# VHH binders against Flagellar brake protein YcgR (ycgR): the designs that were tried, part 1

Scores and structures below are computed, not measured.

Target 1, 263 residues: Flagellar brake protein YcgR (ycgR), of Thauera aminoaromatica (c4kar8)
Amino acid sequence: MAELSTPSPASPAPLDGGRGDELEKFTLRGARQILQLLQDLITHRGLITAHTGGGHSFMTAVLKVDEERGRVVLDPSPDPQANRRALAAPRLTCVTQLDGIRIQFPLVGLGEGQDKGRPALFAPLPAEMLRLQRREFYRLQVPLAHELSCLLKAEDLARKPVEVSARVIDIGAGGVAVVVPTGAAEFVIGGTLPACRLALPDGEPIELDLEVRNLNRQTQRNGTEQLRVGLRFAALPRAADTRIQRYIFKTERALNAKARGGL
Positions, changes and structure headers below are counted from each chain's first letter, unless a header gives other numbers; antibody chains aren't numbered by Kabat.
F, E and O stand for the ipSAE by ESMFold2-Fast, ESMFold2 and OpenDDE, each averaged over both directions (binder to target, target to binder). V2 = 0.75 x the mean of E and O + 0.25 x the DockQ between their complexes.
[cut] stands for letters that were removed.
The coordinates of atoms that the task and the answers printed are left out; those that the model quotes come from them. Centres of patches stay.

## First folded at step 1 (VHH)

Design ca1 (framework vhh_8fcz_2)
Fold by OpenDDE, second read of step 3:
Structure ca1 (fold): chain B 263 residues (1-263), chain A 120 residues (1-120)
Amino acid sequence: as target 1 above (263 residues)
Amino acid sequence: QVQLVESGGGLVQPGGSLRLSCAASGFTFSSYAMNWVRQPPGKGLEWVSGISSSGDSTTYADSVEGRFTIIRDNDKKMVYLQMTSLKTEDTAVYYCAKDEYWGDSYLDYEGQGTQVTVSS
């Protein structure tokens, strides 16, 4: 009777493409700390943006922490489609703030049910919660409709120059995360990609030097493998910085307005 | 309209000290976390420090940790940055910025900034 060693649950990929070491300082892993923070969110009626992937999100709140069952209870979206997306997502990324401090945590294994006769979403308690006030780590999830792209100047395995059009999935003041087809180019962490072009919805593309900071292989639902590349702005002209900040600000406002039912 | 007015910048020698001030108006100051950001010459915006709405929590960039102190006065609607042991690398235009409340926090800075120059 060969004891099927249940594969140790793969450590959840770090939420933010930042250097794992830097985020560790702000990551809560203690069960008591996590419970306390979740209770604080309940007490303060903190609204949570739950990201389901694919540029989709919905507003929720922690309704209850069930310590006995080791689960968190969330308020479902009034949008049935959002709930379906949430349930279908392999991971829910929850983002909120408390006292001006950004809180981010993953939920895995989302289910639906009832709490006291009301529809609710359930998930196991998060294994970790990021409490981050450092704004340098802030990244805006780029709406798919914006079709933000970055032309990467890279090399292939033969060190031949190649240009790769990459979709931008998140953007911050310090850089972007992009997705590229696997094998499109060879990326080296710490390597510089010169004279890349970031295309914002407004205006001409911005020419930038980018530094590779993170590489993560991702398998899509359709089985296609993609490479997520975290890129730092190596040198950003002031005008470019202003444009990027403006885009982020405008986009966030729009997203927030939509989330509030204003659009 | 949100107004943030920075002051206190100047020319200082390495190892010197400066105290920056930001006067805030046009919003409920005590409800927002406040930040300092800076833009070095030829570089993008860099986050420097943040303070919670209540003032109970502070954070700093690694580059300024132990040298800079952020404080706020909610009654006066002021945020301050005490800078000590200044380095040439601290040369930048400094801006006061507020966080936005909902979900993903964005730094909103509307001020003209204050120039800090550290030079021997």
Scores: ipSAE 0.018, ipTM 0.290, lowest interface PAE 7.1, mean pLDDT 82
Fold by ESMFold2-Fast, scan of step 1:
Structure ca1 (fold): chain B 263 residues (1-263), chain A 120 residues (1-120)
Amino acid sequence: as target 1 above (263 residues)
Amino acid sequence: QVQLVESGGGLVQPGGSLRLSCAASGFTFSSYAMNWVRQPPGKGLEWVSGISSSGDSTTYADSVEGRFTIIRDNDKKMVYLQMTSLKTEDTAVYYCAKDEYWGDSYLDYEGQGTQVTVSS
């Protein structure tokens, strides 16, 4: 996809490693910045979701940074099974939020031991950390099988009202991208499309106002021309926001489970 | 299986105080961290505060630090949010969430919630 997909600050789901080159602009590799972020997590006692793979995760926290030995000390899970899974994992993907900013980092080479006589987990300092602002929303590529659609209320070239059923190709907390046949309706960047209807798989269509943000013309291999329209949610009701986010996370989980062979 | 029932919201003037309560059932409450999250009108979900399973460690969003206090009572299976110096931007539906909220589906907070309106 030409558009970069970024995670919602509220989502603990880790980003796909295949997007590493697109996420370079959000990746911090400076030792000072990494140490400062880890220290901020300690200071704010930030909760971390540590993903061990296979759909498993546990809650942890950075207890301290041992700069002399180049490692972090983590709070072990009270569940011994979670700790065993973590130690067996080739890497942990740690996800947290600080001041509305999503922070994600890998830990490799996890070990166990004691810190001042208490059980602890240890890992080398991460070489990189991903830092994303709260307004950078994850864009889910909508599976073709979902046939997700949005009924747009727009105007034709003669300024007459027209309703266009557009296929939703991506969706995030802040908006959708749709595809319409060229000439089906008139779109102006910054214009508002009132009372559109977004059809999600579960429940009745969501009525919402959409703001046109971008327009891209695309010629398909069969010679047909389509218009890709980027649309921002305007004045989104909280119930609608919850349903959209639930659809995104549910679909991401299903796609991730499929990628891992349904384990 | 997991049930979380929020209460204690209401209409309050700026500078006022409210105490929110969350009654938990259907899981081993003392084994899980608990969180408060909120959804302001027309906005997405925002994490507000967290408390460790023992109650010994607490965390707060910058916007509420120094004004809100999260407390738990493991014997009563309750978590509380004491809110002081309330601002109009604190207006939201507040939800209680188990620690798996961040690593699992949002279903653990899908309930009635409790509405806080800060208005003069």
Scores: ipSAE 0.000, ipTM 0.095, lowest interface PAE 19.2, mean pLDDT 76

Design ca10 (from ca1 with K98R E100S Y101P W102Y G103L D104E S105W L107G; framework vhh_8fcz_2)
Fold by OpenDDE, second read of step 3:
Structure ca10 (fold): chain B 263 residues (1-263), chain A 120 residues (1-120)
Amino acid sequence: as target 1 above (263 residues)
Amino acid sequence: QVQLVESGGGLVQPGGSLRLSCAASGFTFSSYAMNWVRQPPGKGLEWVSGISSSGDSTTYADSVEGRFTIIRDNDKKMVYLQMTSLKTEDTAVYYCARDSPYLEWYGDYEGQGTQVTVSS
């Protein structure tokens, strides 16, 4: 009577494997690479947001890399409470940016001490560092309900200045795509539209210069012809960039929540 | 299944030109913005260029502005990167990535990438 060994149920393939694999491509684990990146942070005096958990964080900087001792030296917070939280945390998540590249790395085993007579925080060198460049461009499809618009300062065929209110159909960090009625204005690829106004839901319109990058004529199902205009932000103030990014982030989050069945 | 297949990489001298291609399948191509990203040796992934779903908007990293051109063909489900005035610092594996508003950083870049080497 041969005991039929019941095949052990195949462990369900970890669903999370795909996201993890993607991050691996951006994760530095080489000791030399990590040291170099930390040194770069020092050289550039990169400010680091250190997350201690529970929604708490403080600003720090890498002061020194001690290769001999295999540790990183951080600037302590001026807030003693923040330092206490940091020391009590099982893990410190450090986030910074260098040359537009987001850098994230964990520190564990945080201790306090002195470096050259100054208070400092110490941690073993991170085992890994994530280095991701921020997307300078992705296009969020603007929900129709948001009714984003852009007032374009353009010229007609006679080179007479005209103002055209255009619906924004997509937006990114680098620019917007808008739709305008055919014949509303003459657009030239490579041309600049000065002193345009982008209307976001959260405040006053943003004044900005736009560069025409692309033109696409589309015929709608109803037979109406529309012109899609791709516009690059030619000169975007930092404050405006922040507002745009905030809008995009908020909108994406909302869309994602909705897609997940969240009310 | 989303498939992105990059091609057109190779060895080129500084100042040279190269055209990369990406063939997309497994999704509604015309509904997604597309990006080119690259990974230099020993470095993290960096964004290079993006193009809107309709192709009516393009943008570039400062490092490649004026030298690279991104275009797409929605009928063929292709995205291209024309690279000119190539520099040694352009050496990287290049990936096309589907833009995803639901992904925090980079879209889907499931391709194998194409190696670009700029060397004298």
Scores: ipSAE 0.011, ipTM 0.246, lowest interface PAE 8.9, mean pLDDT 83
Fold by ESMFold2-Fast, scan of step 1:
Structure ca10 (fold): chain B 263 residues (1-263), chain A 120 residues (1-120)
Amino acid sequence: as target 1 above (263 residues)
Amino acid sequence: QVQLVESGGGLVQPGGSLRLSCAASGFTFSSYAMNWVRQPPGKGLEWVSGISSSGDSTTYADSVEGRFTIIRDNDKKMVYLQMTSLKTEDTAVYYCARDSPYLEWYGDYEGQGTQVTVSS
């Protein structure tokens, strides 16, 4: 009854590669975590942009979390029209930042009242909050000279196992993009490629399970087409994450030094 | 300023069809994946369908697969949801939502929504 659900398939559906899978790593569902994050927004006086739909939004802030009643208290807009739109809206999409990290959550069932004699807006606590680290948006374009590769364990058109050495063209904390010749293997969005091997310069290949997230045809300068495959790290061990992050930072630093005309 | 304006909702009988539209403005539309999400009466939000920035890839919730089709027209900056074989449980307010080019991010820049009621 007191449930708020983000539009990811939060219900236990045995669905591989659904939209909710990508957002799951950024989704907070624990009541304690949600309460703590809301308290952090209060402590840091985080400004919230509340989108009411139709291109309308207003600035608000969390004034208080009422754990006993399971609700959040929000600062109303000084614009009465904005408050009327918010109260009429089926939902608010709240967007804010904390320490450079984007935070997003829905509020439904908004009401108006008073808190300690002052006008306030009230809503049930969100069942989910999204907390997106900025590093998840970062993609290092891999220098061609590095010859970074990922050995993909995939299937051909006849569903026979094949191994494809794919060139890694970009890499981030959440995954890699690779390029393969057309026809080298069959890729299905949402499909899992188990036990693939990512070769980094500083040691043994990293064994990873990869999920296919997107497929794009890329036209090369000579007019030939190759398939670009976006791959998500399905289960990344801490040691593997550390090695990938080290490669990214080291390469970025080297590229920055080169760009400014260094040695 | 980012705007998403949904339209095309209405009352339809079970087994009927309806086409929803979403008009986008204020951002480089062709750079973002787009989603349809819905909120049934008295329930939480439910993801329905997604389409890649180019339109080459689509995904659907199990509950609507085979019945709904998501389409986009980058020249017109439009996203559509073609709904067929509608059921009473499809009754909801439907929203259009923009993703980030770096992530499948469904919740940003939602419109006002369009009401779909499936009833005899």
Scores: ipSAE 0.000, ipTM 0.136, lowest interface PAE 11.9, mean pLDDT 76

Design ca11 (framework vhh_8fcz_2)
Fold by OpenDDE, second read of step 3:
Structure ca11 (fold): chain B 263 residues (1-263), chain A 122 residues (1-122)
Amino acid sequence: as target 1 above (263 residues)
Amino acid sequence: QVQLVESGGGLVQPGGSLRLSCAASGFTFSSYAMNWVRQPPGKGLEWVSGISSSGDSTTYADSVEGRFTIIRDNDKKMVYLQMTSLKTEDTAVYYCAKYFEGTDYSWGPDYEGQGTQVTVSS
């Protein structure tokens, strides 16, 4: 049984189309920067998903940074099993967000103890922290009130051209997800839908070509089947891209403002 | 248990095409971005392509951009890699890979399959 040496995986490029070398610009390795970022996480009470491997994770938070001892203090899981997994893991992969920016960092050498009489997990300060904003792959969940729609030019089972008005459920720089009635059209993954029309609230519909990238059949609570279609912008004019980005940005701001109690 | 099973590899001449498939199980497939990685002979694992959880966003290594296409079917829990204009340097074991939080980052995949051999040779 040849022990298939688990190849040390090379760092994958981010899904935003960046190169591995470009990731360096998003990686903090300076002690001061790392400390500051950790402190920011504390200040903002940022919840952290800690991955222990094997598909397991638990929620934690940075409670304290001990600069003198060069360690970070984490909130343990209420699940003893999760804590055991964390302690047994060669590396803890921590993932969180701060101000809409994804933060990821590894912790190694975890130990358990007490901080001010409370159970806590301890780890040496991370050697590096990744701050990554993936704009290209971000998907905004479209508020129902916006009623975004996309007119799809597709074919039915008989290959007859049909137009389907689809509700847009999410949108990003790279594409949209839409919902269509089951049976409204036949979609083929990898297929192109030419001359579709995306309706945004701020003006005339955008004509664009869409590529079918994903299909998901969903059954609604009422028993009705719907088809979720993931669509990539196959060819997006610059002006259209700008409009889409503006919409996303504006909507995000509004949602955030609402979440903060401003609206 | 998470399982990823690759298929579709084989021997092909330069300029030829292959389509790889990956069957996924044991996790909420539609919640995670999926990737293809490969290991050339005598080299380390390298990232090839990624696709978002929704399937509407894709990215590629420079070495395969314009030649490879990644797609997914969340109903079938399948990921595909259409490879065209294959080169000898594309020779590798290809793996389907899942990364943390459904996105790709620098610490490598959390799951990968057994791989499928792709050999490009005249």
Scores: ipSAE 0.018, ipTM 0.345, lowest interface PAE 6.6, mean pLDDT 84
Fold by ESMFold2-Fast, scan of step 1:
Structure ca11 (fold): chain B 263 residues (1-263), chain A 122 residues (1-122)
Amino acid sequence: as target 1 above (263 residues)
Amino acid sequence: QVQLVESGGGLVQPGGSLRLSCAASGFTFSSYAMNWVRQPPGKGLEWVSGISSSGDSTTYADSVEGRFTIIRDNDKKMVYLQMTSLKTEDTAVYYCAKYFEGTDYSWGPDYEGQGTQVTVSS
């Protein structure tokens, strides 16, 4: 059996629960959106890992969407036991990826039969699909002209408070990478920097707590050494998250328009 | 540094109860969703339960729904798993985990503790 490319070992990816607010913004419930996404999976031949419960899963694909009967048609497993487990399961949790975007959806009421003379599995169309952009992996390289900065509240070697204005070199939904001169402050992986201030264009600085995730000492072309610090947003109010996302989207759109010659 | 320390496991008869604890340190606990996962002997990891950063939302695997309860105490930086009506199938090493950077809605072994052994046997 081929190793499954899943986000978690032998566990279904969560659809609900401990991140209800976070999951809701990624949940598609419109019939047209669901149909279009399923069709995109067919067009791109997206492989789907279908979790049947009890640590079992199998590889499948959407073969077609039957809009008239409100059903999806899935490729059965070559393993008869996997198909029997799927048919006995109260639900399947389907996990796949399209262009780096993670997609999850439940299927309930699985049946078996034939489609165009070939064995097939059938299920009603899902009422919802989760489409998770990889927000925490995505990093916008900050244009130098934006002069984006973050005021860090850190400690020096003697454990005394120090404020460091750090240049933001990349930013994502989950954090920022900054550069500081070597020796400007002490950073410890896993340490928290409270009440830092992120300066975005067109508004007041955003006050936020940052967790140190990585440290890298980089020697620049001119021989000077800089410390690159990766910082995770430890707690981010929704209003702050919205402002950061708007900045990222607006900057991406402007960069893409410029690269395409101003479409 | 991030540390997660599980405790509370032991030997119990079918139908019994156990309460597992997870003590967290080295990160802003109240900002992260927490999960319990388990590994039965000779099998892979199985997700058991999750709880939001505030504690307002909980989710359970179908195999434990109605029998297990996940709760957290942000002041004490603790996550608990209250287990009732235990079955032989619940025998596993239980791990506490937070979402792992680099994987959406997943966890990494470098943030998991040593685990706590639960054995359900008559």
Scores: ipSAE 0.000, ipTM 0.120, lowest interface PAE 14.0, mean pLDDT 75

Design ca12 (framework vhh_8fcz_2)
Fold by ESMFold2-Fast, scan of step 1:
Structure ca12 (fold): chain B 263 residues (1-263), chain A 121 residues (1-121)
Amino acid sequence: as target 1 above (263 residues)
Amino acid sequence: QVQLVESGGGLVQPGGSLRLSCAASGFTFSSYAMNWVRQPPGKGLEWVSGISSSGDSTTYADSVEGRFTIIRDNDKKMVYLQMTSLKTEDTAVYYCATDLEYSFGEYWQLEGQGTQVTVSS
């Protein structure tokens, strides 16, 4: 390309797909492939995080693909502010996961209306969808029953040390996403949090250095807002890596076993 | 328990063909990407090919691209490796593996015994 394609510091860099030619081989541009993938998201009732920019996102889902009109229909947020941000955004970056594959796509020209008498958001079909199969991009959604937490060693607004127990929402080979109360600590993209402790169900907490990769105020499906912090494993010991991968594998197998016999 | 059973190997002459099979059980097969990896005599593990959980996307090592084809049948819980234009360098024990990088202290956790492919005159 004539222009450099690099992730901006404000983007969710692992999610933004701004890695130039490295991700081109994972990009779908065929109309039928795009339609099928969107239909697969409907069939599996996949939850989508829609990023509206400025560190804001909301949870949605594809309700319908209108092939004749060339558009997708999304479930609006019960929070009117989240919907207003989405409608005002120049584009949405939609991120989800299906069958262990990370899926990301842009939506441009979002509008609002009704589908079968219910409020809905709609946008033209995306011209491209990113489908990443690499293990490093896979994120396990952590079951609430596991009560996974990470004790963060951070600083408050006065630069004083503070410990924050954060709930782990998802986990992958390269890091975790956690939820923290708004204002509990100050986070800076690119900042390092030393000696944090990740609690897995089996064994002692794992001591890790974490790098802040992204910050996002996410509006949940029920309309509540939470601060999500994406954290990368800065220096992962091999034993810790093995334990994390084993947890991911065991949890996926258990979730799949529960899903056997139909939905 | 995850169980993977490889079969279909054998002795074949250069330029020949073989079809390897892997029967999976103990997990939701359709939810996992599958891989073929091989271990040549006296060498380490070498990744050969991968297929997405749906079967819609495939990848191949440069050394086998154009000669090997990976296929899966989610209804039968099978993954296959169709090998053509076999070379002496393809001689190895072939394993199927889920996408379990670093699991259990290995780059790939090998559940099965593998299937031996020998390419010689």
Scores: ipSAE 0.000, ipTM 0.100, lowest interface PAE 18.2, mean pLDDT 78

Design ca13 (framework vhh_8fcz_2)
Fold by ESMFold2-Fast, scan of step 1:
Structure ca13 (fold): chain B 263 residues (1-263), chain A 121 residues (1-121)
Amino acid sequence: as target 1 above (263 residues)
Amino acid sequence: QVQLVESGGGLVQPGGSLRLSCAASGFTFSSYAMNWVRQPPGKGLEWVSGISSSGDSTTYADSVEGRFTIIRDNDKKMVYLQMTSLKTEDTAVYYCARPGYDEFSYTYDLEGQGTQVTVSS
């Protein structure tokens, strides 16, 4: 019965916004800095993954900051169960990106109500926000137009080999995050997926070994469920590393150019 | 350069005992909670036990509670798992892990090769 009621590998983490002292220099605690960063997330329409614990999350966004009441207003999930899990959770861990920089912050004391006649979730302003400007945590949000995919070599529920074409949603120096339909394959945290194929827009697919680091069931904003899989490059040849870094750099430059003077 | 080096595994009969050790380096050990995680043959990672940064709070998976004890020594940068009343289902590679980050959630930094525990007659 070792697998019955076992918490997910991430579940017993007693971390309050970081890995002790090594992330302190990336932690914002000034009220004006926090307000400005939240406003930047609103302006850039940043999608937020809100983790409710137990391997569950949902997609949300900051709709507004209510400075007079000291709270943030979040877009609720169209899935009532996701909202019930969020309201029951002692803490929400919100993860997003702004210009490839990972942003993470806790919300406690989540409530529900209405904003201008529409359902909304409310929480007090976070006391701290983590802004990771560190290369090992840098993740490029993959533009939807690039149709970047990774062909995963995994196993189905009967332990038979299966190939799953997964959409790559972000990419960094150390790995990729992909989305797959729930039930498409069986993934095991710490397991290795050998000889997967990462398709970049220019050139032949890159063959590489991927280690499963995270599994999270996510309720999308349209109410459907998908599995988000975090994958680490277990064995990355230098030529493959060069191609991935070139793609990241080129895409980031193109996105910055489209912003036209917005640095 | 985070390093975690697990040791103390081996072959033991059902009902036996083992003490696993984890030596940590390359980070401020006293600032992190530490966990033991195991991977049984042909299965995924299963969380076993956790200990707070100070050592004052411990947690255990239901399957091991009452049989395993996690302790730490911050001065020596060590975490230990004392295992008693071992069962065949405890057979796994055991990893020492600190909580980490990934794009969606906290995860474990598995820097070591683990230590193999085999419980059989």
Scores: ipSAE 0.000, ipTM 0.156, lowest interface PAE 12.7, mean pLDDT 77

Design ca14 (from ca1 with D99E E100S W102D G103Y D104L S105W Y106S L107E D108P Y109I; framework vhh_8fcz_2)
Fold by ESMFold2-Fast, scan of step 1:
Structure ca14 (fold): chain B 263 residues (1-263), chain A 120 residues (1-120)
Amino acid sequence: as target 1 above (263 residues)
Amino acid sequence: QVQLVESGGGLVQPGGSLRLSCAASGFTFSSYAMNWVRQPPGKGLEWVSGISSSGDSTTYADSVEGRFTIIRDNDKKMVYLQMTSLKTEDTAVYYCAKESYDYLWSEPIEGQGTQVTVSS
């Protein structure tokens, strides 16, 4: 009576949006819940990446929640061009983490002005916020002290092969985000970078085929711009997957222990 | 105001075909890569296919490669997903999404999606 099920190959890490039946249980729509979460971001000084569209983002933070006026007050970029892009954007997609939990929310109707004599950006309170606790959507922010790098095999503007050492800024089950030096290589969304080498602690570099999934020119809080490249693991051997998961687990536990060490 | 309106779903038998459509408004369509993602019953979002802003480059999930084709028409502000050789495991709500800023993360899904049910 038993039917043999053929196991499906491992799917790539899913893209996650603000809507879907499974995401509904992680979506906050209560005004008090939204206010509480925004206040938690202020208390923990959470850094927010605000995506303005067209492959651009900037680093910001919630400075204040103005409950009487129903708005959030955000830290503007030191780069005036980043602020102009944000003000011109039909929406911002804000992404952050709180206690390792991924938080995403839209802001629409962005304006500029002053708060207590200092330049500020203002937006109405978001109508919804996504708070994800699922392991598959978890991304570890790589500590700078780890100096994690990935040697990318790419092409320059003349289509000549080049090797680029890129700093890994986050890592998850499905891929990595890296920072690439300006002018170092040409990247095409959907392009494959073969035989790249991910340097993890406790062993030889892992050889990986990486797919370019996104490109983003991010303005840092100091006003400098960097190119961020999102890379999906195109084919991940079991041994490589085990080493990556072990690194994520070990680093996550160490960061959690550090956060709790004050008690 | 960004709007994406999906259509073209329905009930089809295994081996059948459907063409999904996504009508975009509220942004400069020709400046953004577009994606199709799906949510099978009781599962999370799964990326299906992507197309560059110009339409010159396309990518597909391993599960649909060779069976699905993504196309765009920048003049009409439309993106399409041509589905052939449909399987019961393709049953899902299908969503159109703008470019992702991260390998795991996308901009919020704007539309209600279109239901595809593959059954005998």
Scores: ipSAE 0.006, ipTM 0.179, lowest interface PAE 9.8, mean pLDDT 78

